# VH-VL binders against p19838r805to892: the designs that were tried, part 10

Target 1, 88 residues: p19838r805to892
Amino acid sequence: QGDMKQLAEDVKLQLYKLLEIPDPDKNWATLAQKLGLGILNNAFRLSPAPSKTLMDNYEVSGGTVRELVEALRQMGYTEAIEVIQAAS

## First folded at step 4 (VH-VL)

Design a17 (framework fv_masavibart)
Fold by ESMFold2-Fast, scan of step 4:
Structure a17 (fold): chain C 88 residues (1-88), chain A 124 residues (1-124), chain B 110 residues (1-110)
Amino acid sequence: as target 1 above (88 residues)
Amino acid sequence: QVQLVESGGGVVQPGRSLRLSCAASGFTFSSYGMYWVRQAPGKGLEWVAVISYDGSNKYYADSVKGRFTISRDNSKNTLYLQMNSLRTEDTAVYYCAREKGYYDLSGSDAFDIWGQGTLVTVSS
Amino acid sequence: QSALTQPASVSGSPGQSITISCTGTSSDVGGYYYVSWYQQHPGKAPKLMIYDVTNRPSGVSNRFSGSKSGNTASLTISGLQSEDEADYYCSSYTSSGTLVFGGGTKLTVL
């Protein structure tokens, strides 16, 4: 899978909703750690939209859909992976 | 030395305003999120407000929303708390605190450096 | 009152081990790994003892340890010493982007 910019807007919105559920192993904070962006967690949690801020930062840093899916797999977040794969 | 020094506390009547200041020294102030935490006499800790390192994000406890405003001046290494419409239940020692970080650019949901506090007494 | 529940007091003797609990919900303690613990001696500002559930700041004794299971975080102090006598507070990030504290626990060392 390729560039994050290739993900449809609706797919990104569904992913953000899944990452905003307070489950310590499946939310944006754990995903940030898995993507190597944990050092910026204070910036994400103080954002009005932490999941969007995280994903925008990941995209700007050259992040890929393949690495995002792998991070979600490490988190055991099957539902989030299915949302991404169904749209790809 | 890493230090936070609060000022501006005092005795004030209900309905009035007060501004607290917190002077930071010994670290790169602009790299850290900053907090205000209060403690009523003989009571527990209560979070009041937080401001991100660049001032772009602010969050408040429900008890102070609409009345208190947190701000910072990174050029002066100073944190502020503007307290309007003060109530007797706002009586407390007010602490400024630094968000724990790793190196210059990171933070944690924790306060590793605290000021000594400044007492605000709201009474008629 | 306080959003996080702590016992009002706990007691131990020198050399013993004690544990202080901090219970919240899935939208705070249960939902994130952002739990901190603070020690406060009378008339003093709080001191950070544990952050991010398990981590100790430099200079904090390894007699202090933190853990979390479900909606409950715990602070354990082993080898109790007289200077450990203090009030202890937990805190947690919330899904609303705010921070909450526990009501505090007074530790008495006999």
Scores: ipSAE 0.379, ipTM 0.827, lowest interface PAE 2.6, mean pLDDT 87

Design a18 (framework fv_masavibart)
Fold by ESMFold2-Fast, scan of step 4:
Structure a18 (fold): chain C 88 residues (1-88), chain A 124 residues (1-124), chain B 110 residues (1-110)
Amino acid sequence: as target 1 above (88 residues)
Amino acid sequence: QVQLVESGGGVVQPGRSLRLSCAASGFTFSSYGMYWVRQAPGKGLEWVAVISYDGSNKYYADSVKGRFTISRDNSKNTLYLQMNSLRTEDTAVYYCAREKGYYDLSGSDAFDIWGQGTLVTVSS
Amino acid sequence: QSALTQPASVSGSPGQSITISCTGTSSDVGGYNYVSWYQQHPGKAPKLMIYEVSNRPSGVSNRFSGSKSGNTASLTISGLQSEDEADYYCSSYTSSGTLVFGGGTKLTVL
């Protein structure tokens, strides 16, 4: 039960779009590794919507917006950080 | 002693079935995605099927979709490949392989542990 | 044909360096840092040599290195030794979430 449930659905949809790109430095798989969820990458990849499955898992596990932003900062993903900050 | 051991290969006629097994030891089997990869004699590697760590998700190469079924029994540390409606082009050494895990800071989509392989020959 | 293009063969002498290329598209090699390289000796299972373009597993000689430029990944083997003689395969993650392999390259050390 972290604060990820506070994020609006449109913010999450924008994040999914940004993470569903081929850029290896900025995709959902790299984010999963940064969030400590890399062990589940096979399950995420085998999902119809990997980014959504990743974020749902992170939320249920008590993930925080602060840690998500830090992971995105480590990835150099300024655009994704701005989406979160503009809406929260 | 991380190890994968395949069994169940043999000679079979076209249209018949075989079930392959892969016994895992030396690691927490239930934490890893597992793959079947094949290699026809004198040819290169071809991905066949993948199964998620908990068995809930499965994907197949188009060449085997509808004919092969991947499954696992985490309580027995065993991976399976049920091969139905076999064709001569399915003749290959079949390897089971472990997806590289998170615990050693390894990336996904690499196969860090392979079995020795089991030969399947489909001939009339 | 294989999804990723490799030269059929390469050769070198002991002590030299050689490079094996692996060419794909922006939807696989060019789009992701999930390129792996495997070494296969005759009659043996493949062995992981490089993962995530340039990372080396524990126990793999530092003579093996990986890199990528655009849609082409490369495996470089320095200080060639006779035991390096083998088939080498690249693989890549794809935008479809699947894996594809290269056709393989036979390395001969003469």
Scores: ipSAE 0.007, ipTM 0.607, lowest interface PAE 11.6, mean pLDDT 83

Design a19 (framework fv_masavibart)
Fold by ESMFold2-Fast, scan of step 4:
Structure a19 (fold): chain C 88 residues (1-88), chain A 124 residues (1-124), chain B 110 residues (1-110)
Amino acid sequence: as target 1 above (88 residues)
Amino acid sequence: QVQLVESGGGVVQPGRSLRLSCAASGFTFSSYGMYWVRQAPGKGLEWVAVISYDGSNKYYADSVKGRFTISRDNSKNTLYLQMNSLRTEDTAVYYCAREKGYYDLSGSDAFDIWGQGTLVTVSS
Amino acid sequence: QSALTQPASVSGSPGQSITISCTGTSSDVGGWNYVSWYQQHPGKAPKLMIYDVTNRPSGVSNRFSGSKSGNTASLTISGLQSEDEADYYCSSYTSSGTLVFGGGTKLTVL
């Protein structure tokens, strides 16, 4: 299990960019469902920065880098996983 | 009985202001995002504005941004739309609508409950 | 001009099936699984028929189904009945965080 606070700011910004692309298998809404945060999807959607709001909420909910990578793997989002792994 | 009732519609001259209200009953109003959607006579639906369950986040269609203000009073179970600098193209039936279930796990931009609408006519 | 393209009208006979298309771009219909369909009878408020591309609310007949392929979402109505005669609108979330509607399709059951 990793600590989300260990992710550098530029890594997080790259993830936000990838999660806000128009791809129903690879966007922030699908990630939120995979992370068990689907109940808050309406709140994220109404945020000026949905991906950032999602990730901030994930961190305060005790989310880990390990679970994030697993969710991205379930989405088939290899590029997003590589962004995180390059930071290790 | 889940219900939304709009009021405040009427005839107004271009450049004037009008305030719409939407009274909610039969559900926990403070748990839901709320929308205003309009429909010009004989035309299709157009999204106007949205407000989060707690009022902290608001978004507007580009056509009304800077002129319209959405707000809510959760203690009164009421949604509002303040319409300033009205134009003839703002003439429409205005519906308030409830976002499908903040707690429903759906994460949808769907509107499961609609009011019956209130007509706003902007005419000289 | 509406953001999402629907045919202006479709017609069918009782018992037939019809499909209404809703075509957008990769930044709305193609990019997000947040497509809804609404039924509107004259003088009435719209009624939600389909949400999140394929899901039916409780109380909506299973004769109504939704699907999506690429940038086009579709509403299919099987076993057409006279009460299905109405205007149908699609809507979609967009990559800019806004909501857009189709121009509407008038269904006539002849």
Scores: ipSAE 0.360, ipTM 0.836, lowest interface PAE 2.8, mean pLDDT 88

Design a21 (framework fv_masavibart)
Fold by ESMFold2-Fast, scan of step 4:
Structure a21 (fold): chain C 88 residues (1-88), chain A 124 residues (1-124), chain B 110 residues (1-110)
Amino acid sequence: as target 1 above (88 residues)
Amino acid sequence: QVQLVESGGGVVQPGRSLRLSCAASGFTFSSYGMYWVRQAPGKGLEWVAVISYDGSNKYYADSVKGRFTISRDNSKNTLYLQMNSLRTEDTAVYYCAREKGWYDLSGSDAFDIWGQGTLVTVSS
Amino acid sequence: QSALTQPASVSGSPGQSITISCTGTSSDVGGYNYVSWYQQHPGKAPKLMIYDVTNRPSGVSNRFSGSKSGNTASLTISGLQSEDEADYYCSSYTSSGTLVFGGGTKLTVL
């Protein structure tokens, strides 16, 4: 559990880099679907920073660190989980 | 009058390169995502590439990834498709198309304005 | 083959209603509400008829309607008219951030 605002900005930036890869199983588009934000995927895809736009939307919607980690676990993205957990 | 006009199509040999252009008029080009869609003779539509309103984000169909590059020049209201390492299966009419929404609040990935198309024939 | 499955052809008589299906998977049609439908007359560029599953652009007749159930989206044309004879294509966003089209359906007005 935890408030998304508790994540340091450098941790968020490292997460964004991991989510920008052209891997259909490990990118921001799949994460958006897992977080229930898939309806906004065109907005994220066409923004200058899709991962940041996704995470900003997730925070504003009251998203939690616990649910973010669970979504990443469903994606099999252990590297992204380690970035978040190592910082906490 | 909203209009998209493609140019640059022609006959080329396999392995060669070709650059397509799409001139936009009648709307604020820099506010819209832009697409390339192709259609082989007698066949269906195939999405090729998309570019965000500011050019910072791009996506490609697997069939063209690594060979084609989409780009835009907002100061000239022009969209481009650089096609390298052309193959016979790239033969098609190429359309440029505009994203439906003025802004990207919710994704439709719909094309509300289309150009007339430009024919690219790859043959030996 | 196309990623989305459409019947190759459908037919109807003037005044009838017809439905064209578009079947994908949970990673495209079933996973997102980003399904569009296009009408193409011979020798012409496609025209957007439906976007975001159900929405009609300005100027498109209310005889055209869209819906979705599970992995299948549908385009329904009521009060069929001779001018509706055309090829119809569906498209959908995918979980990998790409876009795919259906194979197309030729509508014949008898």
Scores: ipSAE 0.008, ipTM 0.625, lowest interface PAE 9.3, mean pLDDT 85

Design a22 (framework fv_masavibart)
Fold by ESMFold2-Fast, scan of step 4:
Structure a22 (fold): chain C 88 residues (1-88), chain A 124 residues (1-124), chain B 110 residues (1-110)
Amino acid sequence: as target 1 above (88 residues)
Amino acid sequence: QVQLVESGGGVVQPGRSLRLSCAASGFTFSSYGMYWVRQAPGKGLEWVAVISYDGSNKYYADSVKGRFTISRDNSKNTLYLQMNSLRTEDTAVYYCAREKGFYDLSGSDAFDIWGQGTLVTVSS
Amino acid sequence: QSALTQPASVSGSPGQSITISCTGTSSDVGGYNYVSWYQQHPGKAPKLMIYDVTNRPSGVSNRFSGSKSGNTASLTISGLQSEDEADYYCSSYTSSGTLVFGGGTKLTVL
């Protein structure tokens, strides 16, 4: 469970940094696909801050923290999951 | 029929300006990001600029940043490239191209539709 | 960031298979699954042959296939035909949010 708006800004900024690495298994582009937002990948890519634009879009679309953590689990991104869970 | 048609190319002196246009037809222009890609005579492809579907985001190659401006008019289904402070190394065929898909599940910086190209020659 | 490295030329005979490489870095080819390949005949605009490393657009022959290992992407053309003679370019998204092309490879058949 959990509303994305409940995540503190510090947690979001830390997550954005983890998603901006050039690793095909652990970046914002792969997360976008796992969250069902892959059709918007070109819009995120053309953003000055792709990770933030992705997460803002996910939040506006009614995305939950639970589903975000599940997507990160499918990616094997343990560090990103720990950042979110430590803030819970 | 999906089509892109460039116009506005020609011969210009160094330091002058030129504006290219690209007329789109056969698809919902406002749903796609658009690119300008150039090719110097006998040379390879070079990305120049990109504009998002709504015109809110623009990116440029370092070689043209500050001199070229990409824009679009979705009501006219037209893409533009304003080229200022032209240099001899800007001599190329300029293609407009459509990004493969706002609708692609994977997303991609691929160009599925290309125009015929318009030649820009910068010569003294 | 430098442009992607391709061999200047490659050649083959009808019916054979050839492979064209495209080498970058972990900040482009190695870091993202957004590699495309284009075919260009003299005097014509480029045509998209492969996108997202392995995917073919509708209408592109299954003789064309793409792959990637580490920092190197590859285009393989099987059952080589005379009409395959063309220039081939790879491209990749970069960590800077820009796009880069390879230098191009001239394929000669015969």
Scores: ipSAE 0.078, ipTM 0.764, lowest interface PAE 5.0, mean pLDDT 87

Design a23 (framework fv_masavibart)
Fold by ESMFold2-Fast, scan of step 4:
Structure a23 (fold): chain C 88 residues (1-88), chain A 124 residues (1-124), chain B 110 residues (1-110)
Amino acid sequence: as target 1 above (88 residues)
Amino acid sequence: QVQLVESGGGVVQPGRSLRLSCAASGFTFSYYGMYWVRQAPGKGLEWVAVISYDGSNKYYADSVKGRFTISRDNSKNTLYLQMNSLRTEDTAVYYCAREKGYYDLSGSDAFDIWGQGTLVTVSS
Amino acid sequence: QSALTQPASVSGSPGQSITISCTGTSSDVGGYNYVSWYQQHPGKAPKLMIYDVTNRPSGVSNRFSGSKSGNTASLTISGLQSEDEADYYCSSYTSSGTLVFGGGTKLTVL
């Protein structure tokens, strides 16, 4: 898949909602770890919107939709993958 | 060895201000998030504030929002807590604590090093 | 937000095993794997015993172990010794990006 900037804003907002679910296997913190962004954990945690800050940082660092989907697959987060794929 | 030393505590009247300092030594201070945690006499622990490794992000407990300001000076290896509009319920031993997390998510929000504490007494 | 719920006290005899519970909600203990446990002896600063639910820092006895099920985290101390007498506090990350501590549990070794 391509650059994260290809994702529509609505798709991103749906992802943020799913990543704010209080489930230790399906939240933004677990996704951050899977994306290799653990060194920024405090920056995300101390943000007013951790999921948005995580995804913004992932995008700025050159993250791809392909790698994001792979991380979500490792998490077993089918619903999040469907949101991304349905939008394409 | 790794050490945190608090200073600045004392007796103060309600409505006044105090500034606490925490001097860090034995580790690269700028790599770690830092916390202030307090404990009223005979009571349990209460988180007060946190500051990110670079000072760009801060969070506060609802009980101190708008009155306390956390800051750091990485060039001096020092953490600060500016306490304004003090209330009698702010009476506590204030601990400076280092976040365990180091370049990863392991130990996030866990405090592996604590200072000895400094007593703040707010009384009329 | 409310403090995490811990029993006020627990007791055991030397050599026994005891467990201290720490109950929160899905927005703290249940939602994240960032639960820590601290030991505090009278007049001293707290000491980290467990982080990230199950992990022990270097130098902490393997008699101390942590676990979590749903909204409840647990600290288990096996082979109780007199020096284990202390107050024990749990803490958790919250969905609002803050920290919350439990009310504390006084452990007595009888």
Scores: ipSAE 0.008, ipTM 0.671, lowest interface PAE 8.6, mean pLDDT 85

Design a24 (framework fv_masavibart)
Fold by ESMFold2-Fast, scan of step 4:
Structure a24 (fold): chain C 88 residues (1-88), chain A 124 residues (1-124), chain B 110 residues (1-110)
Amino acid sequence: as target 1 above (88 residues)
Amino acid sequence: QVQLVESGGGVVQPGRSLRLSCAASGFTFSSYGMYWVRQAPGKGLEWVAVIWSDGSNKYYADSVKGRFTISRDNSKNTLYLQMNSLRTEDTAVYYCAREKGYYDLSGSDAFDIWGQGTLVTVSS
Amino acid sequence: QSALTQPASVSGSPGQSITISCTGTSSDVGGYNYVSWYQQHPGKAPKLMIYDVTNRPSGVSNRFSGSKSGNTASLTISGLQSEDEADYYCSSYTSSGTLVFGGGTKLTVL
């Protein structure tokens, strides 16, 4: 259904690092809200790896790379978009 | 030669405090999330606490929340567990463990390196 | 008191194949591909045998394999050997962002 599993693991790990900064406009919690998963933010916060848990949940829900990139664009997170669009 | 060595276990009375240490060697300690996992005598494994690689985030099992505090000193390659208000049901072997998956290409939430464990006995 | 259900014991003879099950719910085993298996010999720390349902760490024998179907993960040990006699624990990530373990299975090699 979704195409998130097509992203190389190295790309995902780089994205996770970018989402775990204290900037409220650029963290995993804001991304979760943009992806419609904000109601699960307490569960993500309790995870030892919130960004990974968020992305795993997004993949299981049939999330797409296109919608992920659009959410990051709405956040103004150019660095994260570049990581995703980099060569595989 | 990746190694974790726990210390600080012993016999304490209920209501007292004890601090456990875990000395890491053979890897870049500051790059890994660290866990405490315990095992009561003759029982199974139970997750206790986790701390992020930079020390910024900490999470606890409900059974220890408010009583135990996990911390780390990356300059000393050491993980700590401060245990307050100890109860007889806290009696267990305490293991420190390294999280394999988050920062590795494996993408796993697994513990690839474990210490030998240190026994904590809470008894009157 | 374990969150994940494992049989208390399993037994086999040398050379046989045995399987240990680990049953949870859609909020843990069924919902995520983050199931690990640990081997524990008496008096020793646990050793990681399988991670991410099917993956083997370097140095773990290819006689050990993992799988998952619905809410049940399985550890299979083929060509059973005496040194495989140990306690085996599964673990899984949960929807609450915590980690839970199974009750453990004692494997006896007859």
Scores: ipSAE 0.000, ipTM 0.600, lowest interface PAE 14.5, mean pLDDT 83

Design a25 (framework fv_masavibart)
Fold by ESMFold2-Fast, scan of step 4:
Structure a25 (fold): chain C 88 residues (1-88), chain A 124 residues (1-124), chain B 110 residues (1-110)
Amino acid sequence: as target 1 above (88 residues)
Amino acid sequence: QVQLVESGGGVVQPGRSLRLSCAASGFTFSSYGMYWVRQAPGKGLEWVAVIWFDGSNKYYADSVKGRFTISRDNSKNTLYLQMNSLRTEDTAVYYCAREKGYSDLSGSDAFDIWGQGTLVTVSS
Amino acid sequence: QSALTQPASVSGSPGQSITISCTGTSSDVGGYNYVSWYQQHPGKAPKLMIYDVTNRPSGVSNRFSGSKSGNTASLTISGLQSEDEADYYCSSYTSSGTLVFGGGTKLTVL
């Protein structure tokens, strides 16, 4: 649960920074796979801001904060989860 | 059945222009990102440019940025590479290549279909 | 030089296993799981052998396998056959949103 619109823009920017760090287990590309958005992978990969493009698409498709946190937990990305939860 | 056929290669003097075409058949061209990759005689592969499935985004290798323009016409199933201000180091076989199925859930920066290539010789 | 480092050549005998390395940095091979391998026979276009580090396209022999450890991706060919003699190239996505190739490795089957 939880509307993605509940996340303030500064929280989203912090999340984007974490997802742009090149780490095969913890980047935007791995998150895209976990969120079932791999069919748009080329659009994300060739974007000037892959993490923002991914999150914008996730929000528009009806994605939730609950499912985002679950995906991050599967990735072991504790710091990203803490950024989201601290701003709740 | 799935094919990419390049044309437009030839011999050209430094500073001149040349336009390459790539005709696609046997698949839904408008559903795939397309690439140009080149290979100088006896040398390795070098990525040149990419264009998204709908033509909305393009990226270029630094060596060709500002000189080459990639474009596509989805109604004609054709990819283009406009090459301006050609240099002797642009001499290469130019391949047209298709991005592996963008519908796959896994990300891929892979080329599953390649054309036969067309030779561009920039002669001084 | 190319952005990704491969040995210029490797060799093996029929039936043996060989491995070709592809070394980059944390901003390409080490940072993303978008590594591909291509086989090129003389006078021919490259053929996709491995994509996304470990995946084989339909029709590629299971003698070919891919892996990655840190900043180094590897292509392993088991049960080496004479027709495997070719040039092999790796490629990777980069954190700048571009694509880079390795310098290529010539495989000789003795």
Scores: ipSAE 0.014, ipTM 0.700, lowest interface PAE 7.5, mean pLDDT 84

Design a26 (framework fv_masavibart)
Fold by ESMFold2-Fast, scan of step 4:
Structure a26 (fold): chain C 88 residues (1-88), chain A 124 residues (1-124), chain B 110 residues (1-110)
Amino acid sequence: as target 1 above (88 residues)
Amino acid sequence: QVQLVESGGGVVQPGRSLRLSCAASGFTFSSYGMYWVRQAPGKGLEWVAIISYDGSNKYYADSVKGRFTISRDNSKNTLYLQMNSLRTEDTAVYYCAREKGYYDLSGSDAFDIWGQGTLVTVSS
Amino acid sequence: QSALTQPASVSGSPGQSITISCTGTSSDVGGYNYVSWYQQHPGKAPKLMIYDVTNRPSGVSNRFSGSKSGNTASLTISGLQSEDEADYYCSSYTSSGTLVFGGGTKLTVL
């Protein structure tokens, strides 16, 4: 299932970049909804780095790599999944 | 009842300063992001400034960046807008607004509660 | 300045259905599902009518509905009534983390 803390920093940075693209199916906002964190959209949106703030919150809340990959799969975000899985 | 009440508007000369206040009641103020939105006479809506629930993050429209400062006092349930170096184009009704969200799972990017507005006139 | 394009005016008769468009870019309307619509009567503060493209707040008539296709969001008002006469504004989240409004549309019920 994997601990989010085990993801290398460069993998996280690549994921942040992919989540900042303005695509309604492939951005941090859609991922936040899929991860059940939509209620915190104000905190993410008003952050200088929404993707980083989202992922930091997800990690602190006990989120897993398995659930993150499943959410990305539901979004059809193959490129983001590949970044995470290539690090395995 | 959820309510926002603005105050502090008035007539000022260009180059002067004004401080607007927005008193919140009927909800947990510290749980919501807050906004200032303005509307020049006969014109449309323009967002001015945004502040996060805890005051740690602030964003400004380019037209006011460097001149206006948004702040909040969660212990007083009050939002502020400090307006410095005022220009005639800053003349508008200024609205305080609450971001929908923390108690409504889908309410991102919406202003569900608005104050009545306070008029700021910058004239010579 | 308005970053989102709305028609300046639209008109309809009682009982008719009308649609107001809100056109942006892939960096706002097209890139996010965070589009809201506001109704403003003369001398009054705006009222939220639609949020997150399609959602209606409690107390808003089901005659009001929202949709989006590509870079264009739409507000549709069915069964048009005289009290619907007002200015309507759209808004959208942007890729820079800011919020932008449309220029507004004046609805006249004739």
Scores: ipSAE 0.203, ipTM 0.791, lowest interface PAE 4.1, mean pLDDT 87

Design a27 (framework fv_masavibart)
Fold by ESMFold2-Fast, scan of step 4:
Structure a27 (fold): chain C 88 residues (1-88), chain A 124 residues (1-124), chain B 110 residues (1-110)
Amino acid sequence: as target 1 above (88 residues)
Amino acid sequence: QVQLVESGGGVVQPGRSLRLSCAASGFTFSSYGMYWVRQAPGKGLEWVAFISYDGSNKYYADSVKGRFTISRDNSKNTLYLQMNSLRTEDTAVYYCAREKGYYDLSGSDAFDIWGQGTLVTVSS
Amino acid sequence: QSALTQPASVSGSPGQSITISCTGTSSDVGGYNYVSWYQQHPGKAPKLMIYDVTNRPSGVSNRFSGSKSGNTASLTISGLQSEDEADYYCSSYTSSGTLVFGGGTKLTVL
């Protein structure tokens, strides 16, 4: 289902950039809720790098690329999915 | 009844230290992130610090970073704010507050339960 | 200066509706759905009235409602009552990862 550690660093950086764009429906906070990490949302958003802090926590907790892509699909974030899929 | 009670405020000279406590009751303290928010006399609200439910994440406003330390003891249902190198501009009523959010619900930037506040006066 | 702009004061008569604005930028109010409103009576702690732009906590009167258009969030109080007289503060998350408050608005019920 794909290990998060398999994602290249440049792919992760592109994803972080997309999640940091101020868009009420397509940001890292909405993604955190979809990934079941909403209880940590205040910890993430107060971080200097919320998207990285979220993704690091997701990875450490055994999160998968498959579930990440499905969460992004529920958000309608086609551009973020394409960044992940382009790296295959 | 869900309740937060602050203590430890008082008058202190610049450069000294003071520790505030906030006793929580009526809810599962270990399931919530906690905040300190202050209000200078006649002024508005200012966020000071945040600590996650398990104490693993701590964040501070730039104005207090390096001087204040937030901590919690989940076994005693108590939140703390250690204030070092106090300045006259730190004079304020300090409130502890609970984040709106719980396990199974997303955390929010809202504070749904507040304590009564404790006054800290830093004067020479 | 406050990070978010609120009018210093607003007034109304019993039974009227009043609106308090909270203006930020696309990097705070406009970019996120994390706007909260607090009511504060003299000598008391603030009370949460609205969170996440439009949501009302249990126990808060439905006379209080929140909205947002672009970079401006609004708190509307309908059927104004004397006990609504208080200071009102908005707050928002920012793209810098901080929480900021408005300067506050004193509501007077005439």
Scores: ipSAE 0.074, ipTM 0.749, lowest interface PAE 5.4, mean pLDDT 86

